# Designs tried in a protein design chat: VHH binders against 1-(5-phosphoribosyl)-5-[(5-phosphoribosylamino)methylideneamino] imidazole-4-carboxamide isomerase 1 (hisA1). Part 2

Target 1, 247 residues: 1-(5-phosphoribosyl)-5-[(5-phosphoribosylamino)methylideneamino] imidazole-4-carboxamide isomerase 1 (hisA1), of Ruegeria sp. (q1ght0)
Amino acid sequence: MMIYPTMELLDGRCVTLDKGNLDAPMIWHVDPVETAKGFAEAGAEWMHLTDFNALQGDSSNQDLVEELIRTAGLPIQLGGGIRSREQAEFWIEKGVGRVVIGTMAAYDPAAVAELAKYYPDQVVLAVDVWQGQVMTEGWRKSGAWTPEAFVKAFGNAPFAGILVTDIDSDMSDLDAQLGLISGLAEQAHSPVIASGVVRSKDDISRLKYLPNISGALVGRALFNKTITLEEAMETAQPNPEPVAEFL

## First folded at step 14 (VHH; from q4 with A96V)

Design r3
Fold by OpenDDE, fold request of step 16:
Structure r3 (fold): chain B 247 residues (1-247), chain A 119 residues (1-119)
Amino acid sequence: as target 1 above (247 residues)
Amino acid sequence: EVQLVESGGGLVQPGGSLTLSCAASGFTVSSNYLAWYRQAPGKKRELVAGITHGGSTVYMDSVRGRFTISRDNAKNSVYLQMNSLRAEDTAVYYCVTYTQEGEKTFDYWGQGTLVTVSS
């Protein structure tokens, strides 16, 4: 399983939000660019980057995101406020590895499917789930879609991945979160990436045994030093299946 | 004790220029994130410009190309050069930094300096 070290930006700072609350962010005393470079140095293949300003229609972080794309030393999966083909293309042209599309996909599935076809391996579908419904607009609006119907609607669209976030899950109910993500993964035709489920090494250990999960985001746990990126990556390695010794 | 003291505000005509200064104490500007925020009457506070300790900068769209945030490590100060000022730039400008203690964040604000752009 692939680990996606995750950075979230607000006003040029690395932050973690509690339940998406922008009013009281936890601000980490780190440099965003240095942190991203650190991810690359640790051997990460990808990093996930969320721009919380962009989610609000604010482009304040744009220059910083461009700098990260140029200097981080690893490809970036970028989420936050990408709600049009033009916006997606803007970042693709800037050299971003992948763009994450959520809200637009809920309102115009056909357009997002076409975007994925035009830019194979560069579009990630975001599926944010709350109380059995796909959420849009930064988790502010409940959609008409069930997660299953939503994923199914895209058929064989060539997404680079499907990023699944269980918003409702009391972080205390890992089993419920894993069940939701695993269930969606079984129906998906693209690699599924688990979001919001990793708090410890144990969580990674549980995730890696799920056959249809290709990766997991790790954010807060890296910043609060609960786990190092190296440890996370090591833990995510598949265990060799016991080779049945045929006597 | 962390302290931020802004200066340089005043009355300026549209198209004019001002330089705001923020003198920092109790921490090193080169090791910390600093930002300028502004608040106009009846409006929400908004980020104008920020500088990371690594030297990366962020700007709100409306000021990009007109405003420049910089720091002088020797003076332990941060500056906001404002060119081509517009009436909509009228606001109280604040210098801000943050500190972390465990999983708690503390923000420190200066007293603010008033910038008025008027003909």
Scores: ipSAE 0.878, ipTM 0.952, lowest interface PAE 0.5, mean pLDDT 93
Fold by OpenDDE, look of step 14:
Structure r3 (fold): chain B 247 residues (1-247), chain A 119 residues (1-119)
Amino acid sequence: as target 1 above (247 residues)
Amino acid sequence: EVQLVESGGGLVQPGGSLTLSCAASGFTVSSNYLAWYRQAPGKKRELVAGITHGGSTVYMDSVRGRFTISRDNAKNSVYLQMNSLRAEDTAVYYCVTYTQEGEKTFDYWGQGTLVTVSS
């Protein structure tokens, strides 16, 4: 399983939001660019980047995101506020590795499927789930989609991945979260990336045994030093199959 | 104790220039994120410009190309050079930083300095 070290930006700062609450962000005292470089140095193959300003229609972080793309030393999976083909293409042209699309996909699945076809391996479908429904607009609006119907609507669109976030992640029921993600993964035709479920090394250990999960975002746990990126990556490695000692 | 003291505000004509200064104490500007926020009457507070401790900068769209945030480590100060000022730039400008204690964040705000752009 691949670990995606995750950085979230608000006003040029690394932050973590509690349930998407922008009014009280946890701000980490780190440099965003240096942090990203650190991810690359640690051996991460990808990093996930969420722009919370862009999510609100604010392009204040644009220059910083561009700098990150140029200097981080690893490909970036970028989410936040990409709600049109033009916006997606803008970032792809800027050299972003992948764009994450959620809200647009809910409103115009066909357009996003076409985008995925045009840019194979560069479009990630975001599936944010709250109480059995797909959420849009930064978790502010409940959509008409069930997660299953939503994923199914895209058929075999060549997404680089499907990023599944259980917004109820504050619930101590990791099993329920894993069940949701695993269930969707079984129906998906693209690699599934688990979001919002990793709080500890143990969570990674549990997640790696799920056969259809290709990756996991690790954000807060890295910043609060609950786990190092190296530890997370090591933990995510598949266990060697017991070599049957042939007598 | 962290302290931020803004200066440089005033009345300026449209198209004019102004430089805001923020003198910091209790922390090192080169080791911290610093930003300028502004609040106009009846409007929400908004980020104008920020500078990371690594030196990366962020700007709101309306000020990009006109405003420049910079810092002087020797003076432990941050600046906002404002060129081509517009009436809509009229606001109280605040210098802001933050500190982290465990999983708690504390924002520190200056007293603010008023910038009025008027003919």
Scores: ipSAE 0.859, ipTM 0.943, lowest interface PAE 0.5, mean pLDDT 93
Fold by ESMFold2, look of step 14:
Structure r3 (fold): chain B 247 residues (1-247), chain A 119 residues (1-119)
Amino acid sequence: as target 1 above (247 residues)
Amino acid sequence: EVQLVESGGGLVQPGGSLTLSCAASGFTVSSNYLAWYRQAPGKKRELVAGITHGGSTVYMDSVRGRFTISRDNAKNSVYLQMNSLRAEDTAVYYCVTYTQEGEKTFDYWGQGTLVTVSS
């Protein structure tokens, strides 16, 4: 299973949001560029990057994101504020490895399916779920999609991944989160990536043994030092067959 | 203790220039994030420009290309060069940093310096 060390940006700072609250972020005392280079040096094959300014229509982080793409030393999958084919193509042309698309996919599934076909292995579908419904950027209306119907609407579109977040669960309801993610992974035609579920290496172990989970995001647990990136990646690997040591 | 003192504000014509300064004490600017935020009457404080621990910069859209944030480690100071000023740039400008203890963030704000772009 692949580990995606995850960085979230607000006003040029690495942050974690306390219950999604943009007004009172936890701000980590680290440099974003040096942190991303550290992910590459530890051997991560990808990182995930969320731009919270861009999610609000604010491009203040644009130069920093471009610098990360150029200098981090590993491919980046980028989310936040990508609402049109033009915006997706802008980032692809800047060298981002993948674009993560949620709201646009909910409003125009056909356009996003076509984008995934035109840019193989470069488009990730975001599926953010609250109370059985797929959510768009911070607002809600009467149920437009179940998660299952949403994924089905894309048919065989060749997403690089399907990134699943259960917004209405907290850590005490991890079994419900894993049930949702596992159910979608069984029906999906693209690899499923779990988001918002890893607090410790035990959570990685639980995800590793679920069928068809191809990866997991790990963010806060890296920054608060609950787990090292090396430990997360080792835990995510399939266990080798035991080897007898001869003495 | 952490202190930030802004200076350099004033009255300027549209199209003119100003340089804001922020003198820092109680920490080194080379090892910390610093930013300029501004607040116009009746509006929320908003990011203008920031400089990361490693020296990368961020700018709000309306000032990109016109404003430049920089730091001078020898003087322990951060600057905002403001060119091509517009009426919309009128605000109190604050120098801001933060510290972290565990998972708690502590913000530090200067008292602010007024920039007025008239006419």
Scores: ipSAE 0.765, ipTM 0.912, lowest interface PAE 1.0, mean pLDDT 88
Fold by ESMFold2, fold request of step 16:
Structure r3 (fold): chain B 247 residues (1-247), chain A 119 residues (1-119)
Amino acid sequence: as target 1 above (247 residues)
Amino acid sequence: EVQLVESGGGLVQPGGSLTLSCAASGFTVSSNYLAWYRQAPGKKRELVAGITHGGSTVYMDSVRGRFTISRDNAKNSVYLQMNSLRAEDTAVYYCVTYTQEGEKTFDYWGQGTLVTVSS
């Protein structure tokens, strides 16, 4: 299972939001570029980057995101405010590894399916869920879709991944959250990546044993130092297949 | 104690220039994120420009190319050079930094300096 160290930006700062609340971010006292380089140095294969300014239509982080793409030393999957083919192509031209698209996909599924076909392995579908509904507009509006119907609407579109976030999860409801993600993973024709689930090493272990989960985002737990990135990646490795020793 | 003191605001004609200054004490500007925010009456406080510990900068779109954030580590100060000023730039400008204790964020704001752009 792949671990995606995850960085979230607001006004040039690494942040964590509780339930997407932009008004009271936790601001981590770290440099974004140094942090991303640290992900590469630890051996991560990808990082995930969310631009919360771009989700609001605000391009304030654009130069910083371009710098991250150029200098972090690992491929980036970028989400936040990508609402047109032109915006997706802008980031692809800048060298982002994948674009993560949610709102546009909810409003124009055919366009996003076509984009995925034209840019193989470069488009990730975002499925952000609140109380059984797909959320749009940076988690500000309830959409017209259930998660299952939304994923089904794309059929065999060749997404690089499907990123599933349950916005309203808490610890007492963890089994329901994992059931949602596992159910979508069973239905999906693209790899499913879990988001918003990992609070500790134990959560990675739980995800590892669910069928059809290809990866997990880890953000807050890295920044609050509950787990190291190396520990997360080691925990995510499949158990080695038994091998007989030679005499 | 962390303290930020802004200066340099005033009245300026459209197309003019101002330099805002933010003198910092109780921490070093070279080891912290610093930013300028502004607030016009009836509007949300909005980022104008920020500078990271590593020197990366961010700018709101409407000021990009007109404003420049910089810092002078020897004077422990942060500056906002504002060129080609427009009426829309009229606001109170605040210098800000942030600290972290565990999983709590503490913000420190200067007193604000008023910039008025009018003919």
Scores: ipSAE 0.768, ipTM 0.912, lowest interface PAE 0.9, mean pLDDT 89
Fold by OpenDDE, fold request of step 16:
Structure r3 (fold): chain B 247 residues (1-247), chain A 119 residues (1-119)
Amino acid sequence: as target 1 above (247 residues)
Amino acid sequence: EVQLVESGGGLVQPGGSLTLSCAASGFTVSSNYLAWYRQAPGKKRELVAGITHGGSTVYMDSVRGRFTISRDNAKNSVYLQMNSLRAEDTAVYYCVTYTQEGEKTFDYWGQGTLVTVSS
């Protein structure tokens, strides 16, 4: 399983939000560019980057994101506020590895499917789940989609991945979260990346044995030093031992 | 004790220029993120410009190309060069930094300096 070290930006700072609360971000005393370079040096194949300003329609981080793309030393999977083909193409032209699309996919599935076809392996479908519903607009609006129906609607669109986020990750049972992600993964025709579930090495250990999970985002746990990126990556390696039953 | 003291605000005509200064004490500017925020009457506080300790910069859309944030490590200060000022730039400008203790963040703000752009 691939580990995606994750960095989230707000006003040019690395942050972690509790359930998307922008009013009280945890701000990490690190340099974003240095942090990204550190991910590359550690051997990460990809990093995940979320721009919380862009999610709000604010392009304040644009220059920083461009710098990160240019200097980080690894490809970036960029999420936050990409809601049009033009915006997606803008970042693709800037050299981003992948663009993450959520809200647009909910409102115009056909357009996103076409985008994925035009840019194979560069579009990631975001599936943000709250109480059995796909959320849009930065988790502010409940959509008309169930996660299963949403994923199914795209058929064999050539997504680089499907990023599944359980928004209730802080309060819900880990087993329930894993069940949700694994269930979607069984239906998916693209690699599934788990978001919001890794808090410890044990979580990674559980995830790596789930079928059809190709990767996991690790954010807060890296910044609060619960786990090192090296440890996370090592833990995520396939184990030759028999698969334990975790569910 | 962390302290930030802004200066340089004043009245300026549209199209004019102004440089704001923020003198920092109690921490090293080259090791910390610093930013300028502004608040106009009846409006929310908003980021104007930020600089990471690595030297990366961020700007709000409306000031990009007009404003420049910089720092002088020797003087332990951060600056905001404002060119081509507009009436909409009228606000109280604040210098801000933060510290981290565990998983808790503490913001430190200066007293603010008023910038008025008017003909």
Scores: ipSAE 0.876, ipTM 0.950, lowest interface PAE 0.5, mean pLDDT 93

Design r3
Fold by ESMFold2, fold request of step 16:
Structure r3 (fold): chain B 247 residues (1-247), chain A 119 residues (1-119)
Amino acid sequence: as target 1 above (247 residues)
Amino acid sequence: EVQLVESGGGLVQPGGSLTLSCAASGFTVSSNYLAWYRQAPGKKRELVAGITHGGSTVYMDSVRGRFTISRDNAKNSVYLQMNSLRAEDTAVYYCVTYTQEGEKTFDYWGQGTLVTVSS
């Protein structure tokens, strides 16, 4: 299972939002570029980057995101405010590894399916779920879709991944949320990545033993130092094949 | 005690220039994110420019190419060079930094310095 160290930006700062609340972010006292380089140095294969200014139509982070793409030393999957083919192509031209698309996919699934075909392995579908509904507009608007119908609408489109975010995650109900994620993975023809469910090493262990989950985002737990990135990746490694005993 | 003191505001003609200064005490600017925010009458505060610990910068769209944030570690100060000023830039400009204790964020704002662009 692949670990995606996750960085979220607001006004040039690494942040964590409580239920998407942009007015009261937790601001981590770290440098974004140094932090991303640290992900690469620890051996992560990808990082996930969310631009919260771009979600609001505000391109204040654009130069910083371009710097991260050039200097972090690992490929980036980028989300936030990508609402058209032109915006997706802009970031692909800048060298981002993958674009993460949610709102556009909810409003125009055919266009996003076409985009995934034109840019194989470079488009990630975002499925943000609250109370059985796909959310759009940075979790501010309930969509017209159930998660199951949403994934089905894309057929065999060759997404690099399907990123499922559990907005209504209560760890006392983890089995229900993992059931949702694994159920979506059965319908999907692309790898499923879990988001919003890792608070500790134990959560990584639970996800690892589910056969339909190919990766997990880890954000807050890295910044509040509950787990290290090295520890997260070690915990996520597959178990070795059993060694046959010989007489 | 963290303190931020802005200076350099004033009345300027459209197309003119100003340099805002933010003198910091109680912390080092080299180890912290600092930013300029502004607030026009009747509007919410908005980011103008920010500079990270490592020196990376961010700018709101309307000021990109006209304003430059910079840091002088020897003077423990942050500057905003404002060129090609427009009437829409009229606002009180605030210097801000943040500290962290565990998972709590504490913000510190200066008193503000008024920039008026008018002819």
Scores: ipSAE 0.793, ipTM 0.922, lowest interface PAE 0.8, mean pLDDT 88
Fold by ESMFold2, look of step 15:
Structure r3 (fold): chain B 247 residues (1-247), chain A 119 residues (1-119)
Amino acid sequence: as target 1 above (247 residues)
Amino acid sequence: EVQLVESGGGLVQPGGSLTLSCAASGFTVSSNYLAWYRQAPGKKRELVAGITHGGSTVYMDSVRGRFTISRDNAKNSVYLQMNSLRAEDTAVYYCVTYTQEGEKTFDYWGQGTLVTVSS
C-alpha cells in the first residue's frame, strides 16, 4: 500500500483544517519546501498537495506550488481549484505528476472521463462525501450525486486513482469512514486512495488489509508527530520474508 | 512576549512607491512565517504577501510583480516594498505571525499602518 505524505497549504503555510474550517486553521511551524524535501529524503514515492487558496479561486500559492513541483524531489499529486481542462493542462505543463479533480467531475463527468483518457495516469478523481452526498467547491456545496452513483458515472475511465474523503463529522468514527471507503472500492474500476482516516500506525495496518485500497494520505499525523513518515511507510509494506534459521 | 510594530504607511500618489517595515520582538523572523495582510473599508482582510520559515514567498495576484516581501535577520524585521501603487491598494496593512503550542495556533497582529493611494 502506498503512503502519500500530505501537505495542505493556506496563505503559504502548512495547515490542517478542523472539518474544513478555513477561518481557524491549525498552522504548523514548518517550512513547506523543507518539509516536502524531507518526504523525498524519507523515500516516499509520491506526495499529495492541496492548495486551499486555489479552492477559493485565489492564486496566492501558485509560485510556492511551482517551487514545490520543481524542488521537492518526488512527484506531486495536486488538488485545489482545478475546474477546467485548461487549468489541468496548466499544471501538467508545469510538471505536476497528477491533477486531482472533484468539482469539475461532479458538474461534467463526461469531460473529466475524457481528460483521464487523454492524460493516462495523470488524473485523480476526488470524491468528498458529507451526509451521503458528494461535496464540491472545497466541501462547501452539496452536489447532485451520491458517492456510489458518482463513481459509477465514470464507468471504466482510467483514473490514476480515486481519492475518497468522508468529511461528515457525525460519521467521524473510523469504522464508519472505512466502511464508506471500502464500499466504494468494491465498485470502482480504478485504485482507491483513502483520505482523512490515518491517525496512527494501527490505522495504516487496518487499511493495508482492506481489498482494493491502493494507498492512504497521511497528513495531520505526520505534522503532530504521532507517526513518522518512515514508520508509516514501513507499516504499509508487506512483512519481509524471514531470514532462514536453524529448524 | 511576541510583538509586531509596523511603520511606513502614509499618503502616496498612484504609481508611487512605499516601504512598510515590521519590527519583531519575542521571536526570530528567520525561523518564523511572517505575512502582510490588508483590509480595505467594507472588505475582509486578505493576504498580501507571506514569507515562509525557509524564505519562500507567496503573493496575492493583484500585487505579484509590484510588491516584494523580504526580511532582515540582523534587524529582526520584515518589509513590504510596494511599487507601482494603485488606488485599489488603499488599506490598513498588518504584519502577522503565528506561533504553535502542540496542536494550537496563536496569531499575533500588529496595530496596522494605513496606506492611502490618491492624487
Scores: ipSAE 0.768, ipTM 0.912, lowest interface PAE 0.9, mean pLDDT 88
Fold by OpenDDE, look of step 15:
Structure r3 (fold): chain B 247 residues (1-247), chain A 119 residues (1-119)
Amino acid sequence: as target 1 above (247 residues)
Amino acid sequence: EVQLVESGGGLVQPGGSLTLSCAASGFTVSSNYLAWYRQAPGKKRELVAGITHGGSTVYMDSVRGRFTISRDNAKNSVYLQMNSLRAEDTAVYYCVTYTQEGEKTFDYWGQGTLVTVSS
């Protein structure tokens, strides 16, 4: 399983939000560019980057994101506020590795499927789930899709991945969260990336045994030093299959 | 004790220029994120420009190309050079930093300096 070290930006700072609350972000005292370089140095193959300003229609972080793309030393999977083909193409042209699309996909599945076809391996479908429903517009709107119907609507669109976030991750029922992600993974035709479920090494250990999970985002746990990136990556490695010696 | 003291505000005509200064004490500007925020009457506070301790900068769209945030490590100060000022730039401008203690963040704000752009 691949670990995606995750960085979230607000006003040029690394932050973590509690339940998507932009009014009270946890701000981490780290440099965003240096942090990204650290991810690359640690051996990460990808990093996930969320721009919370862009999510609100604010391009304040644009220069910083461009700098990160140029200097981080690893490809970036970028989410936040990409709601049109033009916006997606803008970042692709800037050299971003992948763009994450959520809200647009809910409102115009056909357009996003076409985008994925045009840019194979560069579009990630975001599936944010709250109480069995796909959430849109920064988790402010619900009721348009069940997760299953939503994923099914895209058929065999060549997504680089499907990023599944259980918004209820703050709840103590890890098993339920893993069940949701695993269930969607069974139906998916693209690699599934788990979001919002990794709080400890134990979570990674559980995730790596789930079928059809290709990766997991690790954000807060890295910044609060609950786990190092090296530890996370090591933990995520598949265990060698016991070779049954048949005598 | 962390302190931020802004200066340089005043009345300026449209198209004019102004430089705001923020003198920091109690911490090193090169080690911390610093930003300028502004608040106009009846409007929400908004980020104008920020600079990371690594030297990366962020700007709101409306000021990009007109405003420049910079720092002087020797003077432990941050600056906002404002060119081609517009009426809509009228606001109280605040210098801001933050500190982290465990999982808690503390914001520090200056007293603010008023910038009025009027003919």
Scores: ipSAE 0.853, ipTM 0.940, lowest interface PAE 0.5, mean pLDDT 93

